# VH-VL binders against q0atu2: the designs that were tried, part 345

Target 1, 119 residues: q0atu2
Amino acid sequence: MLDKKARIRTSREYRNVFEKGKRLSGRFLIIYYVENALDNNRFGFITNKKIGMAVIRNRIKRQLRAIVREYQGQVKNKHDIVLVARAGIGKSSFEGMEKDYIAIMKKAGLFARNANKID

## First folded at step 16 (VH-VL)

Design cc18 (framework fv_daclizumab)
Fold by ESMFold2-Fast, scan of step 16:
Structure cc18 (fold): chain C 119 residues (1-119), chain A 119 residues (1-119), chain B 106 residues (1-106)
Amino acid sequence: as target 1 above (119 residues)
Amino acid sequence: QVQLVQSGAEVKKPGSSVKVSCKASGYTFTSNYMHWVRQAPGQGLEWIGWINPETGYTRYNQKFKDKATITADESTNTAYMELSSLRSEDTAVYYCARTDEWYGYMDVWGQGTLVTVSS
Amino acid sequence: DIQMTQSPSTLSASVGDRVTITCSASSSIGYMHWYQQKPGKAPKLLIYDTSFLESGVPARFSGSGSGTEFTLTISSLQPDDFATYYCQQFDSYPLTFGQGTKVEVK
């Protein structure tokens, strides 16, 4: 589980990342990201009704939180990052989501260390 | 039923300004961003800008930054677009459209408002 | 700005035909949205996120593509499909649309 202070929680906070942030698309994910003035990273998760029923959306959110938690030590400090699930994410494996997350975070320059941890 | 209802057609003189309204119903007005898009007779679609109705924050196409002003009134669930210093090339149908901001598609559109600029 | 160029600008087709419309972006983008517009009406969202049908859109419509080349296909054209089609990107600001492809009766 991510600590409370590591979570983006309010619509206003999410929209701040959208409005001021940079954007990068992956195969299953889009990230929006911006530097913050805090001493830690914060993560948000967006799943649209287009992905499927609440059961599917909730599963995707749990899987994305697990991936983010596993790699949180690799992420450059002082960023707000929102992960947006693309419409096709429901057809992906957990490993596929994880691989996509690593690829887009590296491309964005957000990994402070080597995060090739797909064993 | 989600609806966007726009104000009626306007005929304006060159150099004047026009303010078009877009009244939202059937959803929580502040839950979605609102776009403004225009279409000149026989031409394609041109994006003007968007507003976050929750905060009033706006973003404009650079072409319109000194020409268009987008506002929103939460108390009446109404978005507005004011266009100043009208010229003949501003003759167009103006649309408001609701968006999922994270994907940037427009799923519900107003019926359009024809603005004719002539002397 | 990312320029979106549709091909063809106009095509004549008969009911039952397979119709293909392409949209070329001036730089690589992650995904594309498509709209249908009938005379005197507002545009209607047809396809979002490159390949997904908006609710209520018939299965004869499909989308595909990546990078700079995106395609909208109608597998068997119906009378209700004579319209103008627009692609739209949101990879960067400003949001841009293609110039439109008019599908008209042969």
Scores: ipSAE 0.788, ipTM 0.910, lowest interface PAE 0.8, mean pLDDT 91
Fold by OpenDDE, second read of step 17:
Structure cc18 (fold): chain C 119 residues (1-119), chain A 119 residues (1-119), chain B 106 residues (1-106)
Amino acid sequence: as target 1 above (119 residues)
Amino acid sequence: QVQLVQSGAEVKKPGSSVKVSCKASGYTFTSNYMHWVRQAPGQGLEWIGWINPETGYTRYNQKFKDKATITADESTNTAYMELSSLRSEDTAVYYCARTDEWYGYMDVWGQGTLVTVSS
Amino acid sequence: DIQMTQSPSTLSASVGDRVTITCSASSSIGYMHWYQQKPGKAPKLLIYDTSFLESGVPARFSGSGSGTEFTLTISSLQPDDFATYYCQQFDSYPLTFGQGTKVEVK
């Protein structure tokens, strides 16, 4: 589980990212990201009923949280980042989601350059 | 059922202003953003801007930044668009449309309001 | 701005025909949305996220594409399908629509 400190929690915080952040589309995900005034990153996750039933949506969120947690240490600090699950994500594998996340984050330049950076 | 009901047709003189209303029902007004879209006679669709009804935050198409002012009244579940310094070129049907801001498609539309500008 | 060009602008077809409408974006986008509009009526969401049908939309409609090229297909045109169709993007501001494709009876 992500640290409570690393979570976007309020509707206002979410919408701030949407209104003021940058946007990039992937195969299954869209990310919105904006710099924050904190010393840490915060992550948010968006799903809707068009993805599927609540069980599916919850599974998707759980999987995305796992992916974000896995690569959290490689992400540049001081960002609020919202992952939006698009309709097609329900047909993707975990590995597919992970691959998409990595691709988008690289494209956004949000991965820090360190010894653990993935190719 | 979710519904958007717009104010009636307007006939205006050049140089005047008009304010079109869009009343929402069947859902929580502040849970979605509201778009305004223009359609000149026999022409396509043009995005004017959107508003966050909860905060009043707006974003405009630069083409309409000096033409349109979008507002919202949470107490009446009504969004407004005011057009100033009307010209004949502003003659069009104007639509309000609800959106889930994260996904960017407009799933519910008002019936449209015809604004005719003529001397 | 991302310009989107639909082709053709007008399409004459008969009931039962396979109809294909294309939308070309001036730059690569992630997802395309499609709307149907009939005379005197507001647009109606038809397809979202490139290939997903809005509730109530017949299965004869389909969408596909990626990058800069997207298509809307009607496998077998029905009388109720004569209308104008618009593509729309929200990859960047301003939001933009295609100029529309009018599907009319031959």
Scores: ipSAE 0.855, ipTM 0.941, lowest interface PAE 0.6, mean pLDDT 95

Design cc19 (framework fv_daclizumab)
Fold by ESMFold2-Fast, scan of step 16:
Structure cc19 (fold): chain C 119 residues (1-119), chain A 119 residues (1-119), chain B 106 residues (1-106)
Amino acid sequence: as target 1 above (119 residues)
Amino acid sequence: QVQLVQSGAEVKKPGSSVKVSCKASGYTFTSNYMHWVRQAPGQGLEWIGWINPETGYTRYNQKFKDKATITADESTNTAYMELSSLRSEDTAVYYCARTDEWYGYMDVWGQGTLVTVSS
Amino acid sequence: DIQMTQSPSTLSASVGDRVTITCSASSSIGYMHWYQQKPGKAPKLLIYDTSWLESGVPARFSGSGSGTEFTLTISSLQPDDFATYYCQQFDSYPLTFGQGTKVEVK
């Protein structure tokens, strides 16, 4: 579960990220991202009917939130990031989604390599 | 049930302006972005820009930033595209199209409006 | 801008033929959308997110690809399939389309 302050909650906030953000696509995910004026990162999650039925979409959202939470300390601070699940994500494993998330965040330059790592 | 209905064909003189309308029905107008795309006779598709009908925020293909102005009237569920300083090369069919979701595809299209610029 | 180049620009085919259309992107992209357009009509979405059929689209249509090369395949061409096909990317702004591939009667 992500803390309330780490979540993008309103339609207006989601659309700001869509309209003004950069984008990158991975195997199962698309991310939209923009710098914010806050002291922390915020994440949003989009799963539409192309993914499947509500039970599948809810499972995907839960798994993506868990992945984001696990790697939150490695993300460069002060970003709003929206994760959009691609249509094929329902056929992915948890590990597959996790690997795709890491790859796309690295490609975007959003991972601070040594953030929250104990040397 | 979702439908986009465009205004009728226009014949204009070089140097004039034209305003094409696109009336939406069968869905919540402010829930989806509206794109404008043109197609010159016998040619391919060219993206002009989009609008968020809820906020009026627009994004343009740089090629059209000085040519096209996209607006929306929420009270009538109608999007508009105005072309200024018309030239013969602006002769084309102009389409409005709805984006259903974050993937950036266009799932519902208007029937098209032919704009002919006579010299 | 990401330039999309389709191959071939035109092809002649007979009913029952397997037809393959290729779309090449000038930069690596994650996914592709495909549209069908018949003369005098607006484009119709066929395939979204590279390989997924839009509702109501016959199963003879399929899409595949990754990186810079994507394909649309019609496994057994039907009379209703003679049309122009366009690929479209939204990996980055501006949205760009391929130049189109016209599938015409042999």
Scores: ipSAE 0.645, ipTM 0.882, lowest interface PAE 1.7, mean pLDDT 90

Design cc2 (framework fv_daclizumab)
Fold by ESMFold2-Fast, scan of step 16:
Structure cc2 (fold): chain C 119 residues (1-119), chain A 119 residues (1-119), chain B 106 residues (1-106)
Amino acid sequence: as target 1 above (119 residues)
Amino acid sequence: QVQLVQSGAEVKKPGSSVKVSCKASGYTFTSNYMHWVRQAPGQGLEWIGWINPETGYTRYNQKFKDKATITADESTNTAYMELSSLRSEDTAVYYCARTDEWYGYMDVWGQGTLVTVSS
Amino acid sequence: DIQMTQSPSTLSASVGDRVTITCSASSSIGYMHWYQQKPGKAPKLLIYDTSYLESGVPARFSGSGSGTEFTLTISSLQPDDFATYYCQQWDSYPLTFGQGTKVEVK
């Protein structure tokens, strides 16, 4: 499970990442990210109506949390990162979402090292 | 139903300032970010900046950092853009536009405000 | 800044024609948005996230692309489609638009 303190919970915290952070787009995901003053990473997840009905959005959110948890150890420390699902994500496979996440995180320079990469 | 209504056309002298308003209705004003974009006569679109109406946080295009000031008043659901030290090159139609759920595209636009800078 | 170049800058077309507009980004980006603007009016969102039609936009409009090359296609041009079209990115700051493509009567 993703540690409670590794989750972005409040609307204020989400908006801080959006406002002050950098953005990077992938195929199905946008990430917004900023360094924090904490000693750990925090992740947030956003889905909107353009993806589909609540059942689909809830499935996508669960799958994204699972992906983040799996690669948690590779992420550079002291970042707040928000994953925003784009319209096309509902048609993606789990593997497609996972590959997109890895590609975006590498491109952003947020993976600590090439060691233990999924490639 | 969702609507952005801007203030009327302005004619200003070089060196003066202008403040354009954008009144939002039909949605929760603080749920979206508001962009300002200009278009010089016969030319394309140029992004000025955006504001989070809930916090007042702003982000500017570097070209406009010392020229434009964007503000918002939650009590009246109105966003403002002020331009200082006006020059003839600032003659343009100025648009406000909302972004839908922080995705960076502008789904609703104001009708535009023509600002003419002439001596 | 990411520079966006549209091609062509102007095109002449007849009702019923298939029209394709290209937008080239100076660096690889994840998605493109497209707007339509008629004289004296504000832009209207047509396509978001490269290929998705905004609500109320006719099915004759479509978008595609990836990396640095993106296209807007109108499969069978209607009288209401004579307008200027703009692409837009926000892969990085600042948000930028293409210079516009004017679709005019042949």
Scores: ipSAE 0.290, ipTM 0.792, lowest interface PAE 3.8, mean pLDDT 87

Design cc20 (framework fv_daclizumab)
Fold by ESMFold2-Fast, scan of step 16:
Structure cc20 (fold): chain C 119 residues (1-119), chain A 119 residues (1-119), chain B 106 residues (1-106)
Amino acid sequence: as target 1 above (119 residues)
Amino acid sequence: QVQLVQSGAEVKKPGSSVKVSCKASGYTFTSNYMHWVRQAPGQGLEWIGWINPETGYTRYNQKFKDKATITADESTNTAYMELSSLRSEDTAVYYCARTDEWYGYMDVWGQGTLVTVSS
Amino acid sequence: DIQMTQSPSTLSASVGDRVTITCSASSSIGYMHWYQQKPGKAPKLLIYDTSNLESGVPARFSGSGSGTEFTLTISSLQPDDFATYYCQQFDSYPLTFGQGTKVEVK
């Protein structure tokens, strides 16, 4: 699970990231991201109705949180990052989502140069 | 029924301004972003910008930043686009369109407003 | 800006034909949206996020693609399908559309 401090929790905070953020698309994920004024990163997760039923959306959300948690030590500090699942994500494997997350974070320049995977 | 209804056709002289309205109904006006798109006669579609009606935050295509001003009035569920310093090249049908915020597609469109700029 | 080029610009077809429209992006993008526009009318969303049918859109429409090349296919053209089709990206700002592909009667 992600610590409380590492979560984007309010609609206002999500809207701020969407409005002012930079954007990159991957195969299964879109990220929106902005630098924050805090001492830590915060993550948000969007699984729109376009993905499917609540059971599928909840599974995807849990898997994305697990991926984010695993790689949190590699993310440059002081960012608010929202992960948006694309409609086709339900056809992806866990490994496919993980690979896409790593690729898009690297492309965004959000992974620290010497970062390592958290075990 | 989700519907966007735009103001009627306008004929304007070069150098004048025009303000087009887009009245939303059938959904919570502040829950979705509103785009403006133009189409010159016989030409394709060109994105102008969008507004978040809840916050008033706007984002523009750089090409239109000094031409278009987008606003929203929550009390009347109406979005507006004002075009300044009109030239003959601004002759086009102007559309408002609702976005599903995270994917950036436009699922509901207004009927269009023809703005003709001539002497 | 990401430039979107559609091919062909015009296409003549008969009812029952399989029609394929291609959209090429000037740089690799994650996904594509597709719209249909009939004369004198506003565009209508057909496909979002590359391959997903919007509600109420007939199953003969499908989308696919990745990277720089995306396609819209109509498996068996119907009279109601003679229209102009546009692709649209929102991989980055500004949002851009293809120039359009007009599907007309052969």
Scores: ipSAE 0.387, ipTM 0.819, lowest interface PAE 3.3, mean pLDDT 88

Design cc21 (framework fv_daclizumab)
Fold by ESMFold2-Fast, scan of step 16:
Structure cc21 (fold): chain C 119 residues (1-119), chain A 119 residues (1-119), chain B 106 residues (1-106)
Amino acid sequence: as target 1 above (119 residues)
Amino acid sequence: QVQLVQSGAEVKKPGSSVKVSCKASGYTFTSNYMHWVRQAPGQGLEWIGWINPETGYTRYNQKFKDKATITADESTNTAYMELSSLRSEDTAVYYCARTDEWYGYMDVWGQGTLVTVSS
Amino acid sequence: DIQMTQSPSTLSASVGDRVTITCSASSSIGYMHWYQQKPGKAPKLLIYDVSYLESGVPARFSGSGSGTEFTLTISSLQPDDFATYYCQQFDSYPLTFGQGTKVEVK
């Protein structure tokens, strides 16, 4: 689980990231991100009814949180980042979501310097 | 059940202003952003801007920044759009539309308000 | 601004025909949506996130595409499908629509 301090919790905080942030789309995920004035990163997760039933949405949310936690140390400090699940995410494997997350974080320049090699 | 009901047609003289209303029902007004879109007679759709009804935060298409002012009143579940310094080229049907902000699709639309600018 | 260009602008077709409408973006986009509009009516969301049908939309409609080229297909045109179709991007601000494709009776 992510620490309480590393989670975006209120609708106002989520909408601040949407309103002031940048956007980048991947295969299964969209991220919205903005630099914050805190000492740490915060993450938010959006899974809407278009993904499927509550059981599927809850599974996706748990898997995304696990992925974010695993790669937490590679993320550039002082960012609020919201992960939005695209409609097709329910057809993806855990590994597929993980791969997409890594790819979009690299493209956004959000991974720490030299954490991911340029080819 | 979810519906948006707009105010009636307006006929205005050049140089005047007009304020169009959009009353929401069947959902929590502050849970979604509200867009305004126009369509000139026989023409396509053109995005004007959106509002977060929870905070009043707005974003505009730069083309309309000095033309349109979008507001919302939570107490009446009503969004408004005011057009100033009307010209003949502002003659159009103006729509309000509800969105899921994270994806930007407009799933529920008002019936439209015809604004005619003529001498 | 990202310009969305639809092709064709007008299409004449008969009931039962397969209809294909293309939407081209001036730069690569992450995703887009399709709307249907009948005369005197507000637009109706048809397809969201490139390929997913909005609830209540018949299965004869489908969407596909990526990058700069997106397609809306009606596999077997029905009388209720004569309308104008619009694509819309939300990759960047401002939100932009295609100019529309009018599908009319042959």
Scores: ipSAE 0.714, ipTM 0.893, lowest interface PAE 1.2, mean pLDDT 90

Design cc22 (framework fv_daclizumab)
Fold by ESMFold2-Fast, scan of step 16:
Structure cc22 (fold): chain C 119 residues (1-119), chain A 119 residues (1-119), chain B 106 residues (1-106)
Amino acid sequence: as target 1 above (119 residues)
Amino acid sequence: QVQLVQSGAEVKKPGSSVKVSCKASGYTFTSNYMHWVRQAPGQGLEWIGWINPETGYTRYNQKFKDKATITADESTNTAYMELSSLRSEDTAVYYCARTDEWYGFMDVWGQGTLVTVSS
Amino acid sequence: DIQMTQSPSTLSASVGDRVTITCSASSSIGYMHWYQQKPGKAPKLLIYDTSYLESGVPARFSGSGSGTEFTLTISSLQPDDFATYYCQQFDSYPLTFGQGTKVEVK
């Protein structure tokens, strides 16, 4: 689970990341990201009806939170990052989502050189 | 039924301004962004910009930054686009269109407003 | 700006034909949306996120692609499908459309 301080909570905060952020797409995920004025990173998660039924969307959201939490120490400080699940994410395994997340974050320049599960 | 209804055709002289309206109904106006797109006679589609009706925040295609001004009035569920310093090459059909949740496609379009610039 | 080039610009087809339209991006992008426009009408969303059919769109329409090459396919052309088709990206600003592909009779 992510700490409350590390979560984007309000519609306005999500829209700020969408409006002002950079975008980058992977196989299963889109990220929107912008530098914030806080002393920590914040993450948001979007799983819309295009993905499928609520049970599938809830599973994916939990899996994405687990992945983000595992790698949060590797993310460059002071960023708001929104993960948007692409419509095809339901076809992915947990490992597939994890690999896509790491690849996107590295391509965006948001991960430290030595991204590691153990830190 | 979700609808976008635009104001009627306009014939304008070079150097004048025009303000086109787009009235939304059948959904929560502030829940979606509104785009403006133009199409010159016999030509393709060209993105002008968008507005977040909730905040009034706008983004423009750099080509149109000094030509178009996009606004929204929450009290009437109406988006507006004003074009200044009209020239003959501004003759086009102008569309408003609603965007989706985060993928950036336009799922509902207004019927279009023909703006003709001639002496 | 990401430039979208459609091929062909115009094609002539008969009812029942399989029609394929290609959209080439000037740089690698994650996904593509497709629209249909009939004369005198606003565009209509057909395909979103490369391969997903918008609600109410007939199953004869399909989309695929990745990187710089994306396609829209109509498996068995119907009279209602004679129209102009546009691809659209929102991988980066500004949003850009292809120049359009006109599908006409014969």
Scores: ipSAE 0.631, ipTM 0.878, lowest interface PAE 1.7, mean pLDDT 90

Design cc23 (framework fv_daclizumab)
Fold by ESMFold2-Fast, scan of step 16:
Structure cc23 (fold): chain C 119 residues (1-119), chain A 119 residues (1-119), chain B 106 residues (1-106)
Amino acid sequence: as target 1 above (119 residues)
Amino acid sequence: QVQLVQSGAEVKKPGSSVKVSCKASGYTFTSNYMHWVRQAPGQGLEWIGWINPETGYTRYNQKFKDKATITADESTNTAYMELSSLRSEDTAVYYCARTDEWYGHMDVWGQGTLVTVSS
Amino acid sequence: DIQMTQSPSTLSASVGDRVTITCSASSSIGYMHWYQQKPGKAPKLLIYDTSYLESGVPARFSGSGSGTEFTLTISSLQPDDFATYYCQQFDSYPLTFGQGTKVEVK
């Protein structure tokens, strides 16, 4: 679960990240990310119907929020980050999604220096 | 039924400009991004840029930043692309194409507009 | 820019053949999209996100790959499949396409 202040909530805010952000693709995830003018990070989650039925999409979204929450202290401050689930994510394990998230965030340069020790 | 209908073929002189239209129907125009792609005779596909019709925000291939201007008119569900300072090498079929979601694939295409630049 | 190179540029095949087209990216990418284009027509989306068939696309089409090497396969070529095929990446801007692979009648 993430605090309300750490969530991207409006469609306009999601589109701003897509429009202006950088992107990076991983095995199960795509991230879009941009610096914000706030004193905190905000995260958004996109699970489209290509993944499967609502029950599957809701499970994926819950799992991604849990992963983001666990590692939120390691993310460099002042970013809006949207996680987009790739169509095949429903076949991944929780651990697989977690590893992909860490790898993507490290490649994007979004993890603080000491987070580089985490594989 | 989702459709994109483009304006007809154009024959232009070097140094002139041309404006191609792309009329959308069968979906909410502001809910999807619109791409422009060109194809010179006998050649492959080349991405020009895209627009978010809801915000008017555009992103361009650097190669086309000084040549193409993409706009959208929400009141008529029409996207436009204007090419300036036309040269013979701009002779191509120009396509508009819709992005259905965040993956960046183009699921619906216009029929194409042939722009011929002749001296 | 990420350069996409398709192999072969042209292939000759007969109805019923298995056809394989490869797309190589100049750097590692997460996924690939594939399009079919017939003469005088706009491209048509076949496969998105490397391996997923667009709605209405016949099951004889399949995609696979990761990193720098991606493949489009047609398991049993039909007359309707003679066309040019393009791969497309959107791992980074600008969005780029391969040069195309033309599948011709043998």
Scores: ipSAE 0.532, ipTM 0.857, lowest interface PAE 2.3, mean pLDDT 89

